# Designs tried in a protein design chat: VHH binders against DegV domain-containing protein DR_1903. Part 14

Target 1, 288 residues: DegV domain-containing protein DR_1903, of Deinococcus radiodurans (q9rt62)
Amino acid sequence: MIAVTTESTADILPLQLGYSGIHLLPVPLGHQGQVYSERELPPDQLVNLIRTTGEPARTLAIDDEVVARTFEAALQGSKSGRLVHVASGSRFTPHFEVAARVAGQFGVRVQVIDGGTVSYALGVQALHAAHLADQGADFGQIARALAELRERTLLTFAVESLDFLRVNGRIGNVAAFIGNWLGLRPLLAVEAGEVVSKARVRGQAAAVRTLLSATHQFQHQTGETLRLYCGHTIGGEGAAEQLQGQLQAVYRDLPAPLHPLGSGLTANVGPGVVAVLAFPRRFGLGHA
Key: E = the ipSAE of ESMFold2; O = the ipSAE of OpenDDE; V2 = 0.75 times the mean of E and O plus 0.25 times the DockQ between their complexes.

## First folded at step 1 (VHH)

Design V8 (framework vhh_7uia_1)
Fold by ESMFold2-Fast, scan of step 1:
Structure V8 (fold): chain B 288 residues (1-288), chain A 121 residues (1-121)
Amino acid sequence: as target 1 above (288 residues)
Amino acid sequence: QLQLVETGGGLVKPGGSLRLSCVVSGFTFDDYAMAWVRQAPGKELEWVSSISWNSGSIYYEDSVKGRFTISTDNAKNTLYLQMSSLKPEDTAVYYCAKDTYWGDEYSLDYWGQGTQVTVSS
């Protein structure tokens, strides 16, 4: 069977890691010249650190040496001697390029897939890859299935500020314009490997309603029963609970669990974020 | 190429109406939120209205609510702003905008030439 790796910023929960056997590449966090792991700087401590110092945090490139060790560790669990690595989108992070370069040292044993996305949307690709690997799928079958999953994934989220994406180099200057967005929350989506703007909304209720609308349109477009997740960063829990309630009222037969988002994503999008992740339920996520 | 062309501005008396149009090239409306923003002489840029990529969510600045209507014709890739009950304080250059990610820099020039609206007796 093929082993699976992805990044710590894929926001896969510890219980899900225990089921899937996925190995994570640790994405380092930088703040004022200090380097942290996500374990050393969990989301609440990260947000507190940013607020008390007034300085932003950044996600950093993974050292080639760390990538090589992670691949070697994952391959020890693979009877076929093969590994697929699912990387965050090459347009979002340097991680795909680093992983692909290091994979060259392993020849055909390690294949790297550009996940074209971030956070738990990347995490569900890795979990689905692990599910398919457990069923005996080869590299080509996994790559094709993940490409289909990417095309049928909705990731839409509301941020309190574009400043966090801007300081991490993930979004361009919003021009002098931003001052005139007082009280408005940008609503963003990940589409075709990039972040796109969908709306500007006033207040939490409007943000939640817009995410619900996006989910409804996506359900209509796919025509399939969905898996739904209500993502949030620190400070976004209330909005995520409101979204969950509204999704459950509309899609009463579907669970819509709350999904806490990790420090790597929090550094890039900030506190107070609420998100919806949706994809067809037929894409299995590994062991129960 | 991504291009925005605003038209429909002009001179109008208080209480009058104008319809602004923004024709876009190189992208489709169902991929992006679209907005109208304006800049009065000597003042900062002011957001006026937004419409979501699916036209399901529409928002207005309080000063224009009930007087302005934003809409899209996705088949023509055109954004509209129907303005009624115009006031002298609505005098400004009006720009349409979309957001896209990955290092794009937004400035007034990148949003097109804009279209001048003058409300004067």
Scores: ipSAE 0.000, ipTM 0.166, lowest interface PAE 16.8, mean pLDDT 81

## First folded at step 2 (VHH; framework vhh_8k46_1)

Design D5a (from D5 with E101T; at its last look DockQ between E and O 0.01; V2 from the best seeds 0.00; counts 0 for: pae O 14.3 > 2, SAP .689 > .668, placed apart)
Fold by ESMFold2, look of step 2:
Structure D5a (fold): chain B 288 residues (1-288), chain A 122 residues (1-122)
Amino acid sequence: as target 1 above (288 residues)
Amino acid sequence: AVQLQASGGGFVQPGGSLRLSCAASGFTFDDYAMGWFRQAPGKEREFVSAISWSGDSTYYADSVKGRFTISRDNSKNTVYLQMNSLRAEDTATYYCATDYTYVWGSYPFDYWGQGTQVTVSS
């Protein structure tokens, strides 16, 4: 079967890495000239480092040699001798271009898909790709399925500040709103490979209600049974629990598990984030 | 706080069987996948098995397929691993696992637990 890789910032859970066999490209973190892996700088330590120094942290480009070693390791375990890499959205990061350049060294054995997204929405694409590969899908079948999944994925989130996105260069289409967020929490979405502003809300309860409303509208538009996840960065746990409770009241038979986000995402979006990720349940993620 | 308490390990001869249990608390057990990892001395953590929140889907590492069976009882907040046809290479500390990532080594949390030792030797 075709092996799958993606970035460490895809926030794939350890059980999911175990059953899927996905290999991760480690995305480095930089702070004051020091380089860390995400494991070396967990979210609470990352936030403390930023707070005590007053200096931002950034996700950095992945070294070509790290990408090549990751591809080689994944190919070693592949029965087909083929690999698909699902990269974070090319409108957000340079990682797609780096992966595509390195993939050229492997010819047709390694192919790269622009995931058009970040975080667990990216992780879901990688998991679905691995699921299809287990069923014998070729690259073209995987690419077409992931394109469909991207079109049918809701990712919307409330941040405490746009400053984290700004200093990481991930501000995109919301740049015009920087500096005008007095007392309000921005509510953002990923649409068509870009971050867009959806609303500005005051307080946690309003953020949760708006996320719930977006989920309901999305379910109505698709008409399908959804997989739901309540994403959060460190400090957003309470809001995510509120969102989960309200989602379960509406979608009584659907779990909406909490999904914590790692240090790479925390560096980009900041602490205190709450998010909803939704997509049709028919897009399988494998066994667990 | 989330806690996972693995038990049922012990000494067994090659070809023998053991059944591991993991009691979970501090979260909505029914909403999360459960599973098992293992770690032998001087080696990295290795995936063993997982089971979906409903119990309808199971997955196994190639090294244990056909010998190990995972199951869950949502009424008791417990996941089980039935280990048959044990071999020396199965010797390890076995850790219970959940889809709730704050337990799983993406972050340092106390939820990892002690694990339970399985030793397969003549």
Scores: ipSAE 0.152, ipTM 0.632, lowest interface PAE 6.1, mean pLDDT 85
Fold by OpenDDE, look of step 2:
Structure D5a (fold): chain B 288 residues (1-288), chain A 122 residues (1-122)
Amino acid sequence: as target 1 above (288 residues)
Amino acid sequence: AVQLQASGGGFVQPGGSLRLSCAASGFTFDDYAMGWFRQAPGKEREFVSAISWSGDSTYYADSVKGRFTISRDNSKNTVYLQMNSLRAEDTATYYCATDYTYVWGSYPFDYWGQGTQVTVSS
């Protein structure tokens, strides 16, 4: 069975980590010259730190030795001696390049996949990879499956501010709209490995409606039965609950659980964020 | 590989009943919607019924509403079509299919099994 690793910022739940066997590559957070692990700086403390200091936090590059150590540990636990690492989008972070570089030290034993996304969308890919690995899938099968999953994943955020993204240099093409976004809540989506602006709305209700609409449109586009998740950072709980209610009202047969998002994402998008994650149910996550 | 094995077809008199079964393999059964289609000679294949992955949602063509019932047993990887009050116009080859679709759309089903013949005749 191929071992699976992903970044700690993949927002995989502890329970999921428990049954999946996924090993996390720790992504460090930086604040005022200090380096933290996500364990050391959970979302509530991160937000508090940012608010009290007025200084932003950032996800930092991962050291090569940390990557290598993580890979080695995962490989030691693998009967197959093979490992798939699912990295966050290469357009967002340097983690893929670092992982790929380090993977070279392991010959053909380690394959690194550009997940092209972040947060639990990345986690879903890792979980699916682990699921496939459990079924005896090879590198190619896993890669193809994740590619398909990426193409059929909706990840849309309603953020309170672009400031976090701006500070972290993550805005990209979204920057073109910043000048006219005063008082508006941006909706951003991860599409084809890029962050794109989807809408600008006023108020939580409008944001939730827009996320709902996006989900509905996505469902129609794919024509598939979806898994739905209501992601949120600290402060986004209310919006997420509202989103959940709306989704459950529309899609009666589909659960839409709340999914707290971790410090990695919070550092990049800030508090008060609500997100919808949707992908076809046929992509297994390693659990019934 | 995805396999769908339909059975239960046969000859029946008008007003009679048949129960079709479709045994599925080669995929995670409870992740997929299942459906039944039929094709009469000289006609296009038409939708008959579909059921969501969980079985909570069912859909029927207008022509079979009230007479046909689709169900599934995920523990057996099987979908069923109970056909009651059969009519001559129900005569067709019935096909089982699996799809990703949650029946909000007209998305084509992904996989089809072999057909089972249903003949309603006096």
Scores: ipSAE 0.000, ipTM 0.228, lowest interface PAE 14.3, mean pLDDT 86
ESMFold2 (binder alone), look of step 2: mean pLDDT 76; pTM 0.749

Design D5b (from D5 with E101R; at its last look DockQ between E and O 0.18; V2 from the best seeds 0.00; counts 0 for: pae O 14.0 > 2, grease 30.1 > 24.2, SAP .791 > .668, placed apart)
Fold by ESMFold2, look of step 2:
Structure D5b (fold): chain B 288 residues (1-288), chain A 122 residues (1-122)
Amino acid sequence: as target 1 above (288 residues)
Amino acid sequence: AVQLQASGGGFVQPGGSLRLSCAASGFTFDDYAMGWFRQAPGKEREFVSAISWSGDSTYYADSVKGRFTISRDNSKNTVYLQMNSLRAEDTATYYCATDYRYVWGSYPFDYWGQGTQVTVSS
């Protein structure tokens, strides 16, 4: 079986790591020149640190030696001696290019795939890759399946505010600052490996309705039974519960579990985010 | 409030059997995967077994496959771990776990209770 790695920022939960055997490439966080692991700076502490200092945090590039050690560890546990690494989207982070460079040291044994996304949408690709590997899929089969999954994944989210940028006085995007003062929440999506703006809405109820509408349109476009997740950063739990309830009212036999998002994503999009992640159920995650 | 109450541990000789239970409350049990982790003193926590929210799929660490069986009873909000052919290396505190409202930077069982001790000794 081909071993699978992905980034710690893929928001794969401990039970999922347990059954999938995925090895995580640790993505460091930076704040005021200090470097943390995500475990050292969980979302509540991250948000508190940003609020009390007024300084932003960010995900950092991964040291080549850390990447190589992660690949070596995953390969040692692999009966096939082969590894696929699913990297966060190359238009979001430098991580794909770092992983690809390091993979060159391993020759044909390591293939790196640009996941074209972040967070649990990335985690879903890694879980599906691990599922296919368990079924005996080769590199080509995995790469083709992940390309199809990417094309058929909806990731849409509403940010709550840019409070941390306001607190530190830094010049930010004027539209985003004005939206915060007007109670507008940007609705964003990941499309073709980029973050795009989809809408601006007022209040939690409108944000949830817009996410629900995007899900309905997506289901109609694909014509497939969907797997659904209600993602949230710290502070977005209530909106995620509201979204879950509305999704379940429409898709009564379809689970839409809450999925908390980790510090890497929280550093980039802030607290209070609610998201929908949707993709066809036929893409197994090895736990259905 | 979410509670997970693991029980059924004890002392057993190698080759013996135990059945662990985990009663869950405070969330929609049927919508979430359940599982077991274990931790021996001075060792890292490790995955033991998981069962899908529907109960249709079960998963096991290689070290326990063929010896342990996970099951769930959604009418009682309970997950079980039948442990057969126990070995000394199975000695650990066993914790049940869920994906419901996981808190990053911790393991699920850090918030759910003390777990149940399994000791396998000749």
Scores: ipSAE 0.226, ipTM 0.672, lowest interface PAE 5.1, mean pLDDT 85
Fold by OpenDDE, look of step 2:
Order: sequence, then structure tokens, then C-alpha cells
Structure D5b (fold): chain B 288 residues (1-288), chain A 122 residues (1-122)
Amino acid sequence: as target 1 above (288 residues)
Amino acid sequence: AVQLQASGGGFVQPGGSLRLSCAASGFTFDDYAMGWFRQAPGKEREFVSAISWSGDSTYYADSVKGRFTISRDNSKNTVYLQMNSLRAEDTATYYCATDYRYVWGSYPFDYWGQGTQVTVSS
């Protein structure tokens, strides 16, 4: 069985980590020159820190040594002696590049996959990889399956501000959309490994409606039954609950659970974020 | 609506056994992992065991490994926890969940069933 690793910012639940066998590569957070682990700086404390100091936080690059150590640990637990690392989108973070570089030290034993996404969308890929690995899938099969999953994943955020993205230099194509945003809430989506602006709306209700609409549209596009998740950062709980309620009203057979998003994402997109994650039901979360 | 109903708790002597059941409804049961958690008075709720959607994979807290066994019957939308060699420290209210987010206690957005009390005492 191929071992699976992913970044700690993949927002995989502790429960899921427990039975999936996934090992997390720690992603460090930085604030005022201090380096934190996500464990040391949970979302509520992160937000508080940012608010009280007025200084932003950011995800930092991972040291090669930390990557190597993580890979080694994962490989030691693998009877196959093989490892798949699912990295966050290479267009968002340097983590893929670092992981790929370090993977070279391990020859053909380690394959790094560009997840092309962030947060729990990345986590879902990792979990699916772990599922496939458990079924005896090889590198190619896992890679192809994740590619398909990636193409059939909806991840859309309603953020309160672009300031966090600006500070972190991750505005990208969203920058072109910046202008006259007074009182507007941007909706961003991860598509094809890129962050794209989808809409600007006023108010939470409008944001939730837009997310719902996006979900419906995505469902029609895929023609498949979807798994649904309502993600949120600190401060986004109310919006997420509202989204959940609306989704559950439409999709009665799915819980559409709330999914708290971790410090890594929070550092990049800020508090008050609500997100919808959707992908076809046929993509199992493996052990989850 | 998601519903989880746990049962099977009770009083047992140390070394005894209990089997908990959790009946689930309101969602596609076989799509989701199921888990058991417990909370003792004055303590935080802690993970006990989990089982994958298919039942192929199980996970246990270190404190219960070798003593507890989780299983599920997807045809009955039920998850079970066989508890053997029970100890006083196993005394707690046990909860069934289909999704648990252990995030520093800041996010109580889990789907929990009603708890069933397990008391291990001589």
C-alpha cells in the first residue's frame, strides 16, 4: 500500500487522519517574525493575534528538512516503500516545488502531486488518494483519479476582504477584479488551479445564495450526485449555517456538514469566510 | 435531518462488557465514516473509535485499543461499539457521530446523537 501525505493545511479532520493513515506535512505560520505550527496557533487565536496586533499572518515555506523527515516517516510506515504526497496548488504556494525537489532525494519512491487547490479540497484529494492506495492503486492510477476529482470539484469562497490575499501576494487574477468594492463581498473560486473571481455581492444572504446557485450549476454541469460541505473560517459560522440549511433543503440525502477551515487558510483569506465544497459522490473519501 | 440515536449503555462491573449501538438516519449512511466519542464529567469529549464507510478500516484511541471493537451494518444504518474489559476510567457518556471536528473546542458543529451513559463500577 502506498503511503499518503499532504499538507497540514489540508483541513482534514482528526478523525479522518486517524483511520486514513495520512501523514501531515507541517506548514508553518508566521506572524511578526515568530513561527508557529498550526497546532500552536489555531484559527481563533490566529484571528485574535491579527486583530490585536494589526499585523497579518502568513503561511511560510516549508523547510526541505521538514519535508524529508515527513516523507521518511511516512515511508517507514509503508510496506510498499512508496509514497504519494498531495501538495497544495503550485500556483498558490511554493510547497509543491519544495516537495518535488525533496522527493528527488527519494528516487522513484516518492511522487508529488499538484493538488491544484487548497484547504479541505486538498484534503479530499489526499483522502481519496489514501482510499485508492488502500485498494492497491499505483502511482498512475492515483494521479489520474485525483486529476479527475480535481476537475470535478467545486470550491467557492465568499470572503469579507481581499486584504489577506493581498498581504500574502495571492491575489493573482483577482486583482483585475479589484475596484469599487465598497460594501461588496467577493466570491472566489478555485478553477483549474487558479483563483478566479466569480461575483461580488452585498451581504451574507446574497453570498450564501450565490454559493447555493454555484452549487446547483455545478451539479447540473456534472450531472452527478454531489457530496457537499460548508466550509468556514472564524466568523463565518453563521453564513455557513445558513448555507447548510439551504443546501439541506435541496439535497435531503446529504448532511452537507459544516467544516471549519484551519489557520493556514484563515491566514490567507481571513475571517468571516464561507465556502462551498462539492464533488461527485462516486469519489469516496476512502476511510472517511 | 441527520439523526443519530445511541443505545446500549448501562452499569457494568470492571472487566465486564457492553455493546453500544447507534442508529442513523437522515443521510446516506454508507457514504460516511461513523465514530464513537465519550465524555466524562469534568473532562473534554474524547475520541474513542471510528470506522470507514465500508467498514474496512477502523481506528481506536490508544486507551481502548485491544478492548473495544467498532463495526457497522450499512443495511441497518447502524454502527456498533463492542466494549470489553471495561475499566472504571471508561465511565462516560458515549456519543455517536458521523462527523467530528476536533478543532480546539471552538467548533461545535458536529452531528451528534444523544448520549448513552456507561458506568463501570464495582
Scores: ipSAE 0.000, ipTM 0.219, lowest interface PAE 14.0, mean pLDDT 86
ESMFold2 (binder alone), look of step 2: mean pLDDT 78; pTM 0.781

Design D5c (from D5 with V103I; at its last look DockQ between E and O 0.01; V2 from the best seeds 0.00; counts 0 for: pae O 11.6 > 2, unsure alone 63.2 < 65, grease 26.9 > 24.2, SAP .735 > .668, placed apart)
Fold by ESMFold2, look of step 2:
Structure D5c (fold): chain B 288 residues (1-288), chain A 122 residues (1-122)
Amino acid sequence: as target 1 above (288 residues)
Amino acid sequence: AVQLQASGGGFVQPGGSLRLSCAASGFTFDDYAMGWFRQAPGKEREFVSAISWSGDSTYYADSVKGRFTISRDNSKNTVYLQMNSLRAEDTATYYCATDYEYIWGSYPFDYWGQGTQVTVSS
């Protein structure tokens, strides 16, 4: 009965927000000194704005007062008077540090977990946390379960360029590969809370094959029935559809829905991204 | 493509009842949760209810708990909302939803089908 919050960039579907009761921290977007909500700049408008101006967009830190009001709202709906916040990975964004600082104002009532990831991989952690909270789990039980889920999650993606990650300061430990990626699509993964390089590929077909290969290897390693998602940013729809079709041809009993990504993630990874997210089906996401 | 068609709305007096239906196609219905949202004029769309893929778990917004009941029939690819003890504040267009969705093109969060109007008069 612990309340759950996460970031708007977790890409949780509206129905899932409804039944989970998760509250979202709105992540602001900045462009040329102007601040937007994600609602004000959906992905197509965001990309058009970047292209027409030639200037990048960034996700910005969430204002402390916005964080505090979100926590207070979630606590008011909580029977336990306790809240867990699942933050995007601290090696990717400043949001964990901001949430942890604000959580200090609430004492033991608010606990923050470093999700070690982004996007719907973060959303899955938040949904699982809400599911466990509904079953009566305490913070320690939730934290341990999310740590297990993180260790058993595949997030692998092909970007068109490292430029968006570089501009946003999200380049991390792949910065050493900038000169080696010219003319090729980097294939990256999130592993142990860090972005790592997995391959260099040329063209959509090679990217899809590499994502399929990663999925097959992952399923073999876990030996479990998986949930699969084909993520994409604007412009990546064709690659995601190709990936979905090929996954469904092999895993006919497993749905592999397309999962379009929002503006916060698009600002950081750019258009034309295709991704696979996979994790064992035994990690329940609540009423789904 | 995903198709969700809500029906069963109408005019009803306060304290009355209606049953909404939503026929779903274009995905494997029995693997996904289903639910309902509503939108009154000038208001944000709000969550009403959800039901798990198996039907074993249900959830309701606080404003409708005890009055509305969600159910599903996987053999008919249909989710239902039984609305009892209706109030003027329940007047809205009701939309069904699923947690399976993909959108062709560039706008990932617009997966709403046609709604059905519920009008509670007093």
Scores: ipSAE 0.076, ipTM 0.622, lowest interface PAE 6.8, mean pLDDT 84
Fold by OpenDDE, look of step 2:
Structure D5c (fold): chain B 288 residues (1-288), chain A 122 residues (1-122)
Amino acid sequence: as target 1 above (288 residues)
Amino acid sequence: AVQLQASGGGFVQPGGSLRLSCAASGFTFDDYAMGWFRQAPGKEREFVSAISWSGDSTYYADSVKGRFTISRDNSKNTVYLQMNSLRAEDTATYYCATDYEYIWGSYPFDYWGQGTQVTVSS
């Protein structure tokens, strides 16, 4: 069985980590020259730190040694002596490049995949990879399956401000925005490894409606039964609950659980964020 | 006050092309999504296309996908609809709209301009 690793910012739940056997590559967070692990700086503390200091936080590049240790540890637990690492989008972070470089030290034993996404969308890919690995899939099969999953994944965020993304250099091709102008909230999506601007909406209700509509559109496009998740950062709980209620009203047979998003994402998108994640149910998450 | 002035409509044969324009004023253009709707006689107004404030995202009704292209020039406060391979069923009054709430095609836009007539006939 091929071992699977992904970044700690993939927002995989502890229970999921338990049954999947996925090993996390720790992604460091930076604030005012200090380096933290996500364990040391959970979302509530992160937000508090940002608010009290007025200074932003960000994800930092991972040391080669940390990557190597993570890979080695994962390989030790693998009977096959092979490992797939699912990295966050190469256009967002340097993590793929670092992982790929370090993977070279392991010859053909380690394959690094560009997940082209972030947060639990990345986690879903890792979980699916682990599921496939359990079924005896090879590197090629896993890579192809994840590529298909990426093409059929909706990840859309309603953020309170673009300031966090701007400060962290994650905006990419998104044009400048006045975050508090008339209370407008940007809606952003991760598509084809890029952050794209979808809409500007006024207020939480409109954001939720727009996320709902995005989900409907996505469902129509895929024509498949979906798994749905309502992601949120600190302060986004109410919006996520509202989204959940709306989704459950429309999709009675589909659960749409709330999914708290971790410090990695929070550092990049800020508090008060609500997100919808959707992908076809045929993609397995193991025991999830 | 928000003003939207659509133009570019006319008569065209099936298979022909038209380009609609909508000049916007009275608001910060690049803060709003823009869209096009159409209404044929005796029918309800229907969504045609929308574009995000930045132009990064576009959306089309299934009936016009592959034939119509929406674009915008924020420096000119103008949104465009290039309509190719026009069909008789595309005959309608086309309306330009702006929206700060929704661009996914299932909700009404906030502000509407005057319509421009498009007639596709042999």
Scores: ipSAE 0.000, ipTM 0.248, lowest interface PAE 11.6, mean pLDDT 86
ESMFold2 (binder alone), look of step 2: mean pLDDT 76; pTM 0.755

Design D5d (from D5 with D30S D31S W53G D56G; at its last look DockQ between E and O 0.11; V2 from the best seeds 0.00; counts 0 for: pae O 5.0 > 2, placed apart)
Fold by OpenDDE, look of step 2:
Structure D5d (fold): chain B 288 residues (1-288), chain A 122 residues (1-122)
Amino acid sequence: as target 1 above (288 residues)
Amino acid sequence: AVQLQASGGGFVQPGGSLRLSCAASGFTFSSYAMGWFRQAPGKEREFVSAISGSGGSTYYADSVKGRFTISRDNSKNTVYLQMNSLRAEDTATYYCATDYEYVWGSYPFDYWGQGTQVTVSS
């Protein structure tokens, strides 16, 4: 069986890690010259730190040695001696490049995949990879499956500010849309490995409605039964609950669970974020 | 509303067997994987086993492989966990879960069944 690794910022739940066998590559956080692990700086503490100091935090580049150690550890646990690493989007994080570089040290044993996304969308890919690996899939099969999943994944965020992305240098293509955003909440989507501006709205209700609309449109486009998740950072709980309620009202048999997003994403997009994640159920681990 | 009712727990000696059941309602049962989790005092909740909606795929924690068997009867909306060769370390409260891909145990809005206590002791 091919081992699977992904970044700690993939927002995979502990219980999911328990059954998937995925090894996490730790992504360090930085604040005022200090380096933290996500474990050391959970989202609530991170937000408090940012608020009290007035200084932003950021995800840092991963050391090559850390990557290598993670890969080695995962490979040791793999009967096949092979590993797939699912990395966050190469267009807005440096982690793919680092992972790919380090993977070179392992010859053909390690395949690094550009997940083209972040947070739990990345986590879902990793989990799906793990599922496929468990079923005996090879590198090619996993890569193709994840590519299809990426094409059929909706990830849209309603953020309070672009400042976090700007400060962290991860604003990418969103920078092109930067204007007078005072009083507006940007809605950002990850599409084709890029972050794009989708809308600017006023207020939480409008944000939630827009996320709902995006979901409906996506569902219509795919024509498939979806899995839905309501992601949120600290401070976004209320919005996520509203989103969940509305989604459940429309999609009666879809739980649309709340999914707290970790420190990594929080550092990059800030508090008060609500997100919708959707993809066809057939890509889920627990589908029929 | 999603409801899960676990049963079948009890006291058993090491080497003994138990069969847990979980009755589910409030959702299309056959469309979702079902799973079992357990939590011992002072420990984190851990994955034990899962079965796909159709029953075609099963998953087990390494610690229970070869000893536990998960099954389901979709006509009865019930998932089962046959636990054989029980050990002291299997002592825990066992919880039934729906699709284990969903969020569990981390938010008040999670769907949880009632736990059933399994105690393995001589």
Scores: ipSAE 0.017, ipTM 0.499, lowest interface PAE 5.0, mean pLDDT 87
Fold by ESMFold2, look of step 2:
Structure D5d (fold): chain B 288 residues (1-288), chain A 122 residues (1-122)
Amino acid sequence: as target 1 above (288 residues)
Amino acid sequence: AVQLQASGGGFVQPGGSLRLSCAASGFTFSSYAMGWFRQAPGKEREFVSAISGSGGSTYYADSVKGRFTISRDNSKNTVYLQMNSLRAEDTATYYCATDYEYVWGSYPFDYWGQGTQVTVSS
């Protein structure tokens, strides 16, 4: 079967890596000229480092050699000798282009898909790809299924500030919304492979209500039973628990588990983020 | 702070059974997946089993399917691994894990604790 890789910033959790067999391409973090792995700076230590120094952290470009080693390691575990890499959206990061360039060194054995998204929405694509590969799917079948999943995924989130996105160069379509106003939380979404602004709201309760409303609208648009996840960066746990409780009150048969986000994403979006990820339940993730 | 304490290991003969347990604190237990990894001396860490926060989804490594059963009791903040039909190859230190803290798979093996030893021998 086809091996699967994705980026460490896809926020696939340790136990999910355990059962999926996905290999991660490590995205490095930079702070004041020093380079760290995400392991070296877990989210609480990352935030403390930023707070105590007053200097931002950034996700960095991935060295071609690191990409090649990751592909080779994943291929060694593949009976087919084939690999699919699911990259973060090409409109968000340069990582798709780097992966595609390196994949050329492997010929037909390595194929790269532009995931068109970030974080656990990307992780869900990788998990679904691994599930399909376990069922014997070829590259074309995987690519087609992921394209369908992408078009049926809601990812929307409330940040505390746009400054983290700005310093990482990820603020494209929302740059015009940076202002002097404090106390408002931007609500953002990933749509058509880009970050877009949806709202600005006052306080946590309003942010949670707006995420609920987006979920409700999305459910009606798709008409499907959803898988729901309440994502959060460090400091957003309470809001995520509130969102979970309110989602379960509306969708009483859906568990809506809490999903912590890693240091690479935290460097880009900051602490205190709460998010909803939704997509049709029919897209399996390899569960029992 | 997250604390996970695995227990229930010991010496057992081939074909025997053990039940491991892991007490958890420091987070909202029912909101996150729990699971088990193991490591034999000189070997890499190996995934064993996982269970969703609600308990509705389970997953097992191929080497243990049909012999091991994972479960959880959210009222006691405890996850269990029932290990039946034990074999010498199951000898390892068993580590409890949670998805509450984001821990990329290259974290030190004892990040959450020391684990519990299972030894299967005549």
Scores: ipSAE 0.366, ipTM 0.741, lowest interface PAE 2.8, mean pLDDT 87
ESMFold2 (binder alone), look of step 2: mean pLDDT 77; pTM 0.755

